VH-VL binders against GCN5-related N-acetyltransferase 10, chloroplastic (GNAT10). Designs and how they scored, part 18

Target 1, 215 residues: GCN5-related N-acetyltransferase 10, chloroplastic (GNAT10), of Arabidopsis thaliana (Mouse-ear cress) (q9c7g6)
Amino acid sequence: CASTESLTSLTQNNAAEIELKYLVSQHGWDVRRLNRDDEDEIRRVSLVQAEAFHIPLALFDDFFFMFFQAEVLSALLYKLKNSPPDRYACLVAEQTSETETLSSSSVVGVVDVTAQTESSVLRYFPGVEEYLYVSGLAVSKSQRRKKMASTLLKACDVLCYLWGFKLLALRAYEDDAAARNLYSNAGYSVVETDPLWTSTWIGRKRRVLMSKRFS
Short names: E, the ipSAE of ESMFold2; O, the ipSAE of OpenDDE; V2, 0.75 times the mean of E and O plus 0.25 times the DockQ between their complexes.

## First folded at step 12 (VH-VL; framework fv_trastuzumab)

Design p4 (from m1 with light chain S31N; at its last look DockQ between E and O 0.52; V2 from the best seeds 0.68)
Fold by OpenDDE, look of step 12:
Structure p4 (fold): chain C 215 residues (1-215), chain A 119 residues (1-119), chain B 107 residues (1-107)
Amino acid sequence: as target 1 above (215 residues)
Amino acid sequence: EVQLVESGGGLVQPGGSLRLSCAASGFTFSDYYIHWVRQAPGKGLEWVAYISSSGSYTYYADSVKGRFTISADTSKNTAYLQMNSLRAEDTAVYYCAREWDLPEAFDIWGQGTLVTVSS
Amino acid sequence: DIQMTQSPSSLSASVGDRVTITCRASQSISNYLNWYQQKPGKAPKLLIYAASSLQSGVPSRFSGSRSGTDFTLTISSLQPEDFATYYCQQSWSTPYTFGQGTKVEIK
């Protein structure tokens, strides 16, 4: 069976919710929307995100991690429950089933996409009324450097097209050169950097607003 | 020095088989996707196949699917292209190249090995 | 499969000339386009990645730009060592595909 990694020419046909099973299938990864009715999958996703963004603490790290995971899960559940399907998606990456080795469909990558109308972002883009915000990009440690991040970002682009948006935006930490480079290579450009005075706030890292515009 | 070195090219009759090797030095093979790209004499570049960093995922151009097999031996830091049922149209210089994650570009190429399929 | 239409197939230019090569994708590929230089008897060399990023060690006279599905490689001032064949390549989806190539010859 030829794994037709055909990015089906998503002809911009009409607003019909083309329930595409997979948004992207490339490089051994399948990217799809999170199943809103699968509690186990939602928990798995929350774990992947929690692991990616958890800051290890010396004391009681397990306890703090559990709380952090619970917070991530709660936030995810809230978004899934309160956001329309065409304005929010949690995208998950899983290993392509044709790959003999791992029988279990394990979520190994995650990214959130949310429709937003923040004036602080839109002020840079005259004529744009809304944009998709990309956040929570997480790749399991074991699956790094396998083009998963690229595949997830491509899926965000596909979703942007499908939903009829013209702008993607994200925030990266200023001190995370690797992330900034990744997004730059994915076609994102720097729009704004947080003011220097924001770094004086205990615990706040400066972020850079980056955007990708589609003509 | 980071380099790729192809070997195994030569003259083969139609319907014959040949195995090409791509030896990597100066970097870890498992960190990169390895690609084969070929160029017929006086023609442009044609993508052939790639193998994932882990060696678990492969993809082929339709022109070679079912006839060619890409593989890797991480212990030898070497990729292979097994070519079966060779045709005259397969005559080309075969290059191996590495690709990282983003940017998705071939930054290192071998010097190529010539495969000639003729009666 | 994504088709890459490259133009022109060949051009003649003099040292110091501005040279422009174009590549059009059959569908949206975002910025997933690379440019390569190939000299006779040599392997291709990466010049530009992600449509507009200059590869390390490549002279600044080379530049890449994007407009929708149209991509452009520009050599601002052609040097003697720039006479070669140039290829665009999309990395948006497999199979990866190349343009037909553009041979830059000395006038």
Scores: ipSAE 0.839, ipTM 0.913, lowest interface PAE 0.7, mean pLDDT 90
Fold by ESMFold2, look of step 12:
Structure p4 (fold): chain C 215 residues (1-215), chain A 119 residues (1-119), chain B 107 residues (1-107)
Amino acid sequence: as target 1 above (215 residues)
Amino acid sequence: EVQLVESGGGLVQPGGSLRLSCAASGFTFSDYYIHWVRQAPGKGLEWVAYISSSGSYTYYADSVKGRFTISADTSKNTAYLQMNSLRAEDTAVYYCAREWDLPEAFDIWGQGTLVTVSS
Amino acid sequence: DIQMTQSPSSLSASVGDRVTITCRASQSISNYLNWYQQKPGKAPKLLIYAASSLQSGVPSRFSGSRSGTDFTLTISSLQPEDFATYYCQQSWSTPYTFGQGTKVEIK
């Protein structure tokens, strides 16, 4: 598997093999990096992301969804084109199977991991100059409570070790108690003691900064 | 009341077979993972196997792989451990335990059922 | 497989003492470490999950902490009902593994 132990052992014994195909393989899920040469997979990932974060509208919803998906796809393509491979990854979860020829239709969960230096985070961590930011965690409704989210978050931990970072950070909506509890159970702690005092950063919804430190 | 109850333990000869049952009550069985953990007399805990919340994924410790099979019947809220080719070293109290998706911990355990493998 | 090494293997302490049990993982396991209490003839009981989170119904004298691959269970003021064997267990990677156990005897 591509657990922390596997990564640690590979680094010590075989440094040239740092990049594993599967970062984590557990519970019937394989988590790997998005195949940037597979145009169908890129489009499918953008669809999974768009479906997870789209707010359905009573009128003209299919038009707005298609526009939103196009924006998501454009952002994904930009990051894939312009980011070094050790500073950005789109992680995808798929069911463990015999099909080695992967397609976008096999992907059922995604998360983005990006190296960042934003002062809005770093001001809380003296001595830390960079961190990995976890964003866009999306798990299909039919796959909830099947350890997909936990496996994706373990893969983020693996990337943190592989890339040599000491800090993972993310934001959860203040009113999303389920997400905040998920991240707390995965070892993330609230950075602000009162989320009401945190400035609104995207739209009008308030968020809580959470972090996970490594030694 | 949330509980797990094991049954099916007993005395068997080496090479024999037993089927253990883990009956669940007070919760939705398919929302959790069911694990088997065993404890040899006077010894520590050893993880044996689990079955996923849907029943579609299983994983086994190397010490039992190929000899034990875990299964589930969600209509009966029951998990099973089929134990074949039993050895003296399989002698233990067998517990079933449930696990939530996160934090991946065993929050409810059964009382255990004793399996003794001796000639 | 991830090996979990507990220390000490046993200890003896008086009511009211602060008791510390340690568990070392053979590799990084993030916060995926649980603690269980087992009394003779009984099933284990979850005390601490995710390294430091207290399970519902567990007295607040129990606490857990992490430093790297070293994990600590602390009983701040030992009570007569705390005599038991304590196990750590990692849930970072399958197969899940347990420490060897620490037997706590109350003088």
Scores: ipSAE 0.635, ipTM 0.818, lowest interface PAE 1.6, mean pLDDT 83
ESMFold2 (binder alone), look of step 12: mean pLDDT 91; pTM 0.942

Design p5 (from m1 with light chain S53Y; at its last look DockQ between E and O 0.49; V2 from the best seeds 0.69)
Fold by OpenDDE, look of step 12:
Structure p5 (fold): chain C 215 residues (1-215), chain A 119 residues (1-119), chain B 107 residues (1-107)
Amino acid sequence: as target 1 above (215 residues)
Amino acid sequence: EVQLVESGGGLVQPGGSLRLSCAASGFTFSDYYIHWVRQAPGKGLEWVAYISSSGSYTYYADSVKGRFTISADTSKNTAYLQMNSLRAEDTAVYYCAREWDLPEAFDIWGQGTLVTVSS
Amino acid sequence: DIQMTQSPSSLSASVGDRVTITCRASQSISSYLNWYQQKPGKAPKLLIYAASYLQSGVPSRFSGSRSGTDFTLTISSLQPEDFATYYCQQSWSTPYTFGQGTKVEIK
């Protein structure tokens, strides 16, 4: 049975409880909102993000990684607890299950979406009062180059539409050409680059603000 | 040089079978999705099927579903389109194309192979 | 399935003319639209990806734009080598679908 990759009809249903339905189902990946009541899933998500963003400073120190993971988990829990459901979502990608057997779908991709009203971003977009900020895109190393990142970003677009936003924004590191290219290829455009003087701060990498407009 | 070369086209009777090949050179299939796109004589382009870079995921247009099978042999860096129960409407030039993860665009095409289904 | 309505089906133009081709999606496809050029007896060639990005090696006289579900391919100054058939293609969801094509002929 060829899984009907049905893009769920983007019916503008009210900002209410977007049921734990798949936002996107394509290329063997299903993307949905993180289950806020599933502690195990939350831990798994934090692990995926920690692995993706962990910068090994020295020899792989398991202790440092564990600490970083705990920090990521704490931040995630805070967002889940303190953000309205129509203002924050953690999106997770899992492999499409061919067989009805509830095989424990392993989360293999993650992205955060947060409603924001930062004036520093909005100044570039007259008439826009708020935007959806995309962050924390993480794909398991083993699942790279399988259109997972594309599927996750598409899910962000769907969510943007469902929540009634007209603007997506994100920040990429200037020195990360791969990330910048990825987002460009997903339809994001460069808006601003951090001033050169910001690089003088020890350890702070310059970022590029990128955006995707839907109006 | 990066290229795709289709082969296996020809004349076949209705209800017959044909197997097309798409040989890649200059790159490896593991990094790309491979697509088949066909074009009937004097008509536009029609997407047919694709296979994932890993070869584990396939998708078909409804017009060919159940009749066509896409596959890949990574050792030969070649993709295949097995076409069964061919119909007159399947007459077309068949192109293979590669697609990168992002952008989701076909950046390299073969020259195509002609399949003619006629009695 | 997502339908791509391309217009016009054909147009006649002279060298140096500005040419505009439009494609409308039946639903939102975000920026997941590509433009191809096809010459007689040849395979299609990628011109524009992600609605507005120029493929490497494609002349700068080609450009793409988006407004909602409406997409536009523009040739700022038509050259002799640009007489061809052009296709839009959505990559938002499977099955991928193409526009009907636009044949650009010499006037």
Scores: ipSAE 0.835, ipTM 0.912, lowest interface PAE 0.6, mean pLDDT 90
Fold by ESMFold2, look of step 12:
Structure p5 (fold): chain C 215 residues (1-215), chain A 119 residues (1-119), chain B 107 residues (1-107)
Amino acid sequence: as target 1 above (215 residues)
Amino acid sequence: EVQLVESGGGLVQPGGSLRLSCAASGFTFSDYYIHWVRQAPGKGLEWVAYISSSGSYTYYADSVKGRFTISADTSKNTAYLQMNSLRAEDTAVYYCAREWDLPEAFDIWGQGTLVTVSS
Amino acid sequence: DIQMTQSPSSLSASVGDRVTITCRASQSISSYLNWYQQKPGKAPKLLIYAASYLQSGVPSRFSGSRSGTDFTLTISSLQPEDFATYYCQQSWSTPYTFGQGTKVEIK
């Protein structure tokens, strides 16, 4: 039997929206899908992503950050426009409402979840035709170690159950011990590390494929 | 060495009050969640309450809501459990335990403090 | 609330035996399951977190596994110091809940 698992918070919306407004609500954090009709929220999310993944430059950094943020926003808009709602979600974390102004800076964590069929992953999982790929996990520096990352990752698990997938996958850089430990502590296991010959002083950095299976 | 030490247990009458302390050493309290878990004599473990790493978020088991209050003094690396309107079924060894963001597990426990609620 | 059901409630075993304890969740909890060991008069001690990861300082004879909502703690070769009560605990959602415990006694 196909079943779904969800932690849902009530609103004054219809019954289906009431059951799905928040995928996870715990530890003082609410995780929901980005509202694709809210232009201000989309821009706020792109800023959170840009701030988390921007590599500062020594010269003209503010100028390059503007370009990077515009690129991030463009990519987000493309995914929202061109992805079916049951095959892509941008998940956003915000503080549980009562003591915080949600409309002015409520989003402080994000993660993307995308249905994929890449053979570079599926080769390790015979009988699996699709998986959910977790990417772009960004938690503001001030919110690390405050259960936001764990709550976002639990929301990915909930979405995996709701959409009927059996596999979550992600990649982290091999030398990023903090990220690898975060995902291991959330139940992800290492599947494959890029071959050593891809880690040259003039080549690209090695990555680790990690996965979490469901049954 | 990293440790938690509970204190404040004792004998109390039904309807009475007691305040437990959980003193942390070897780590910064505000980096972790502090939980209270109790164990009635001869029984299993029962989760009671926790306080967030910021000290501002709390959550309680239904069996203690409205009677127990968890709080913290981050300058002393100490959590407190104020227990009011105590009942005989609250008789237990009370443990404090710490939890990090991930993994969500209790990696360090105190030795426990006994609370006995009896006429 | 998520109910955690352990089996067996107690068992008797000899040094060197393989011991298996199971824990079933009343709903899906992903990999958010921990195992603790408790000796008489002492606080619990974390053995395994995230269903299968061994806590630092825990001997490799302990292992954990997951199949759906069924979780297993295995002691491959029981040692004298392993006679204790074992608890599973879910950390998927609050309130966190424990299994009833499994007492492992010397035969």
Scores: ipSAE 0.683, ipTM 0.848, lowest interface PAE 1.4, mean pLDDT 83
ESMFold2 (binder alone), look of step 12: mean pLDDT 91; pTM 0.940

Design p6 (from m1 with heavy chain S52Y; at its last look DockQ between E and O 0.49; V2 from the best seeds 0.00; counts 0 for: pae E 2.3 > 2)
Fold by ESMFold2, look of step 12:
Structure p6 (fold): chain C 215 residues (1-215), chain A 119 residues (1-119), chain B 107 residues (1-107)
Amino acid sequence: as target 1 above (215 residues)
Amino acid sequence: EVQLVESGGGLVQPGGSLRLSCAASGFTFSDYYIHWVRQAPGKGLEWVAYIYSSGSYTYYADSVKGRFTISADTSKNTAYLQMNSLRAEDTAVYYCAREWDLPEAFDIWGQGTLVTVSS
Amino acid sequence: DIQMTQSPSSLSASVGDRVTITCRASQSISSYLNWYQQKPGKAPKLLIYAASSLQSGVPSRFSGSRSGTDFTLTISSLQPEDFATYYCQQSWSTPYTFGQGTKVEIK
């Protein structure tokens, strides 16, 4: 019997059984990777990101939002073009439908996952050379927003396993108790808080580094 | 005062039906998943079903799928478990349990209601 | 479905003993494991969530840990009120599943 054929077959079968189009499907949410070949989806995702992080202005807000969305779209395109598929993913959440629903705007939540080697994180984790950084957790309007964020975070765990990383990390603003509780409930623990002097900068908020280990 | 109270248990013959109720108080019912978990006499815990009360999403254990239906009435802060085609192996104490702000952990449990399926 | 295997099924211990209970998942479940305590005639009570996080109101002598797919509940110094049955439960994916339970009895 050919050992190379057997090993390759087992590896392919195991990977295929673990990695599905939907990384997680629960609670009315389906989570998958953004389809980088679907330009309409990329634009829809950038709109979700822009709407979630835009700070509305009283005057000329439509103009400033257009610039912000263009910046968000450009950043997303750059990451998709310049990142290997096992070092960056934009995860998207969409509503599970039990009816035949074809929608051009089915995506209602997103999160970015990026492989990083920053010493500001790695100094706390001897023996770890790389980690996955979770960022940009965002939603569009949805009355079922609860559990969508937790489902997105489970999908980050799936990528962590599939890509062979042992550490997930993220930062939350110190004053965002809801986000910190969400991450704590997902198994993240506080590692470090930004120094107090960062809060004395005009316009700079203090952040909390949180991490989740896998063995 | 956060609590869940089950009712509707009793003695029923095989093939019969019962409806269990889980009345919630002291919290916003529509924000939560409500679960049913059962425990046969002298046995361990077995998850049965859940409902997301405001979203009407449901999931069932294979052992009860097609026979049990979970539902909710948000205006009454009550979840229901309709049990049809009951079998002897469905004999158990049935608990309802809440899941909120935890990674799918059951932080509030009712006292349980006994269902006995016997000829 | 994800199978959860607890060990031991029962144990006897004295007040003050260190007690460990293990639970093994049939696949990776990340940190999505919870521990419950159930006393005779009572509903279960949540002790530990997310593998190692202590529920509010639970004494600090209880702790949880994870190594791969193996999870451990530890009672550092057993107290008279800790004699009960303990269950693990995975919350990684539906359907949720419980371990078969570990009965802790007084020696």
Scores: ipSAE 0.523, ipTM 0.761, lowest interface PAE 2.3, mean pLDDT 82
Fold by OpenDDE, look of step 12:
Structure p6 (fold): chain C 215 residues (1-215), chain A 119 residues (1-119), chain B 107 residues (1-107)
Amino acid sequence: as target 1 above (215 residues)
Amino acid sequence: EVQLVESGGGLVQPGGSLRLSCAASGFTFSDYYIHWVRQAPGKGLEWVAYIYSSGSYTYYADSVKGRFTISADTSKNTAYLQMNSLRAEDTAVYYCAREWDLPEAFDIWGQGTLVTVSS
Amino acid sequence: DIQMTQSPSSLSASVGDRVTITCRASQSISSYLNWYQQKPGKAPKLLIYAASSLQSGVPSRFSGSRSGTDFTLTISSLQPEDFATYYCQQSWSTPYTFGQGTKVEIK
């Protein structure tokens, strides 16, 4: 069975809503849009994100984690419910199933994509009216395969193209060199760094705005 | 020093088999994808196959699919290319190269090993 | 498969010249393009990754740029050691594909 990694040549012309089951299928990972009607999947996604962004401040308080997870879940549900399908997507990565056995595809990676019109970003890009904001990139700790992040970012590029956007933007923490390097290597460039005075706010880490332009 | 060293090249008859080795040193082998790239005499570069060294995921070019098998032994920090049903058009210098996640580029190459398929 | 059309196939230049090599992808590959240098009898060497990022240890006279599906490698001032064959390579999707190569020869 030739795993035709058929990246379907997105031939420009036929806007046929090819409900592409997967946006990207590479390196043993399949990336697709989150199923909005699958509550179990939504919960799983929220867990992956919560685990990735949970800052253990004190002794692993299961209670605090549960609250954080609930917050992440609530935010996700809100976005899914209130955002048009062409303006928001939660992308999930799952392991490519070699065998037709419906093994419960475990979500192992997540990234959010949201259409935005923030003037603070657009001021750097004359002629651009809107951009696609990438956020919440999370990879399961159990799957330390760095290629998953790459595959998810590629899926964001594909989605950007499909939706007709010309600009991707994201924010990375300034002190997170690994993340900044990852995005840089994915073709993102630094646009702006938060002013130094913003660091004086107790607990607020400086962020760097990065962008990828599609001409 | 980070290096890749290919071995196992030689002269083989059409329809024959050969096994190439790529020995890695100076880095964590299991964290990288290992690729084979070949170059026919006087020609350009052609991608052949890759493997994730710590996993079993493999991918092949159509030109070698069903004939070549890429594998890795993490205990030996070595990748292999088993070549079966060799053809004259398979004559080339075979390079192994490593790829990290991002950038998706081949940053380290071996010196290559020559495979000649001739009657 | 993604085709990479590289041009020119060969060029002659003098030391100090500005050299430009172009590679066009058959479809969008975003920024997933790499440039390699190969000298006779040697393995390829990575020069540029992600369309415009300079590999560590590569001289600053090398640069990469992107415009849509068109990619350009520029050598601002050709040096004697730069006479070689150059290849573009896409890493957007498998199978990975290379350009045909550009041989830079001494005039």
Scores: ipSAE 0.820, ipTM 0.897, lowest interface PAE 0.7, mean pLDDT 90
ESMFold2 (binder alone), look of step 12: mean pLDDT 91; pTM 0.941

## First folded at step 13 (VH-VL; framework fv_trastuzumab)

Design q1 (from m1 with heavy chain Y59N; at its last look DockQ between E and O 0.63; V2 from the best seeds 0.68)
Fold by OpenDDE, look of step 13:
Structure q1 (fold): chain C 215 residues (1-215), chain A 119 residues (1-119), chain B 107 residues (1-107)
Amino acid sequence: as target 1 above (215 residues)
Amino acid sequence: EVQLVESGGGLVQPGGSLRLSCAASGFTFSDYYIHWVRQAPGKGLEWVAYISSSGSYTNYADSVKGRFTISADTSKNTAYLQMNSLRAEDTAVYYCAREWDLPEAFDIWGQGTLVTVSS
Amino acid sequence: DIQMTQSPSSLSASVGDRVTITCRASQSISSYLNWYQQKPGKAPKLLIYAASSLQSGVPSRFSGSRSGTDFTLTISSLQPEDFATYYCQQSWSTPYTFGQGTKVEIK
């Protein structure tokens, strides 16, 4: 009996207790915060993200991938170390298991949530002082089309509520229609598109700023 | 044409069993979650159950839990609802609906099949 | 379970009228709300998803909005084909729950 503990009970509990509880349990996926004390889990997360965002190169692809993974890991560690617990979370999705033992769960999805105060975003939202930035959404290839991404995004909404934020924002590549559609379906709306001249930068893809108001 | 077609409805006595079918055409079940939603005569809509695209995960409303079983045969592109221990309150038109990786909106519905539980 | 309180249960309107239907969730469901139209003897049809996104093929006179846990379906100018029963549905968590429905009748 997976006790659908009502989202309401999570509001009163101390920030520390939130770390180990599932934010969302749906569709065969459990989403929780990354365990900051589990180095192996952190490495697994970095791998999932690296695999999702790695651009294969013809020459020395394995070598470049390793470096990329290391960079992702370093960035993740930096965020975990330097960000307050109520302003940064790496969320991980795992398959719902009957066994309560957290140790055997394979991370199959990841998303980062970071509190931000960028004026370039906030200018579109008068009266909002800060927002949660959603980034690094990654789902293992083997687990695609199983609503994992949607579940992760729901978890972002839960976190937004728990932390008292009123705005979620993210960036999607303009040429990634699938991602844009996913976010639109999750209630995100287009706020801004990168100017056309930004595409002239060798290797930079245009992005679309999308936001979801959480009132 | 994308469509769902329900079948298997009928009259059954209380305590009886019935198996409903939902046949898909124009798309493959493996890409979608399939849901059952029922509507009692003159009443609103009630979610009953769903099955994941892979068929590996199922979920049920409490009102039918332990009595109903949702399943799918991907080779036949058909979902099923096995209903056991039927009660009078289970009398309804049963719809199957598909859900894409949308935030769980049902974009395609079958025409429904009537299940009547009566002595 | 999340309760969806839909209002009104019924309303009478004329062609050309602006119609508003509301749905309140018992808890936060973010934007995970859908609106359906059902005509007598027919299956429901999706109108709006994600609180405010118009389903493909649905006329632009239909719109959805959200304010916290309050959701609104608006028909800007009622057409003869719009006389039907409308339902809200939350897709935030299982069990999925529907509002009680709103019957829109001709005045």
Scores: ipSAE 0.776, ipTM 0.887, lowest interface PAE 0.8, mean pLDDT 89
Fold by ESMFold2, look of step 13:
Structure q1 (fold): chain C 215 residues (1-215), chain A 119 residues (1-119), chain B 107 residues (1-107)
Amino acid sequence: as target 1 above (215 residues)
Amino acid sequence: EVQLVESGGGLVQPGGSLRLSCAASGFTFSDYYIHWVRQAPGKGLEWVAYISSSGSYTNYADSVKGRFTISADTSKNTAYLQMNSLRAEDTAVYYCAREWDLPEAFDIWGQGTLVTVSS
Amino acid sequence: DIQMTQSPSSLSASVGDRVTITCRASQSISSYLNWYQQKPGKAPKLLIYAASSLQSGVPSRFSGSRSGTDFTLTISSLQPEDFATYYCQQSWSTPYTFGQGTKVEIK
């Protein structure tokens, strides 16, 4: 859609920029960045995240979920307001639409990507100054096993290349074999498991640090 | 036994049609993507099409788009490739393949069925 | 479309030799690269997935590696049953594409 004009003219061509926003489109899924100016989309994303990561309470769970969703929404808004656009993205997955209307999409999967410099990760990678951290991968249960999670993870790879990072990192629970297999099959390798003293006898699940290098 | 078995190949004139079948056994058919991959005599492999596990999403190579249609019948554990407007360059052994769960690999292949387009 | 370029197109080697086949992608495909073995008259067989992971039942003499957009299949000690044609295949995006193949002949 863009002509062969200068960089200034390209940055003023909204239609070309909108078309180039999809990071990955495959298997009937489109993955793009969350539209920070769309309040309804932000709320839908917070609901998808809250539903995926909520720890159910046997009594009064509906009230706890409401407060949990509010916390998730607040954290999302904070990151959207306070992060540079090339150091944080909330990626959303939606079904590929047969129509051309951008505002009529339905978000059913999400993942956060954040540039970080935490020593808990960097100590394993001498010479690496910063990395992209993948967190909050959430896919609606009805859409699991339909390659939505893999498509979201490919979009993380695309951001890693576009932003010039050489390392992606994430954490998964040690006892979650399905998640670890998903990440391993997406090219992540185990780097470190949480210390033994943090295991179940102090009320915490152990996690594994996984990473994917690009050089 | 996990198997894919192709059938329906044969000799056909240019402009003709054939329907290939890929019968699956030993696994839950609706959990997998089914692909067709072809190999012209003495040549390499060329991906042709796939159908999603739900049966609702399809994708085609440009060389066959508009002429070939992939479909599936989950009640029969069978995928189909309807090939219309056949050309000499469509002559190949046609394999069906199951897409292995991440990283999107073809872990099970059928034996192949030969399609010859000539006159 | 992502073009996959294999080299060499053919090779001859003796039993026990270390054999290396390379595959170059025309763009970044991350780790989404598979290797297949095909014997005459047979369907392809998956050897390596995710660039470096060995498929179940494949002998450990086979290995895969990645450096940028360059991928390598290595057979550490060639055996008589390894006579075949080898294909790389990218699974980063559709249309999925294969390399042109590398025919390995045993001397």
Scores: ipSAE 0.622, ipTM 0.812, lowest interface PAE 1.7, mean pLDDT 83
ESMFold2 (binder alone), look of step 13: mean pLDDT 91; pTM 0.940

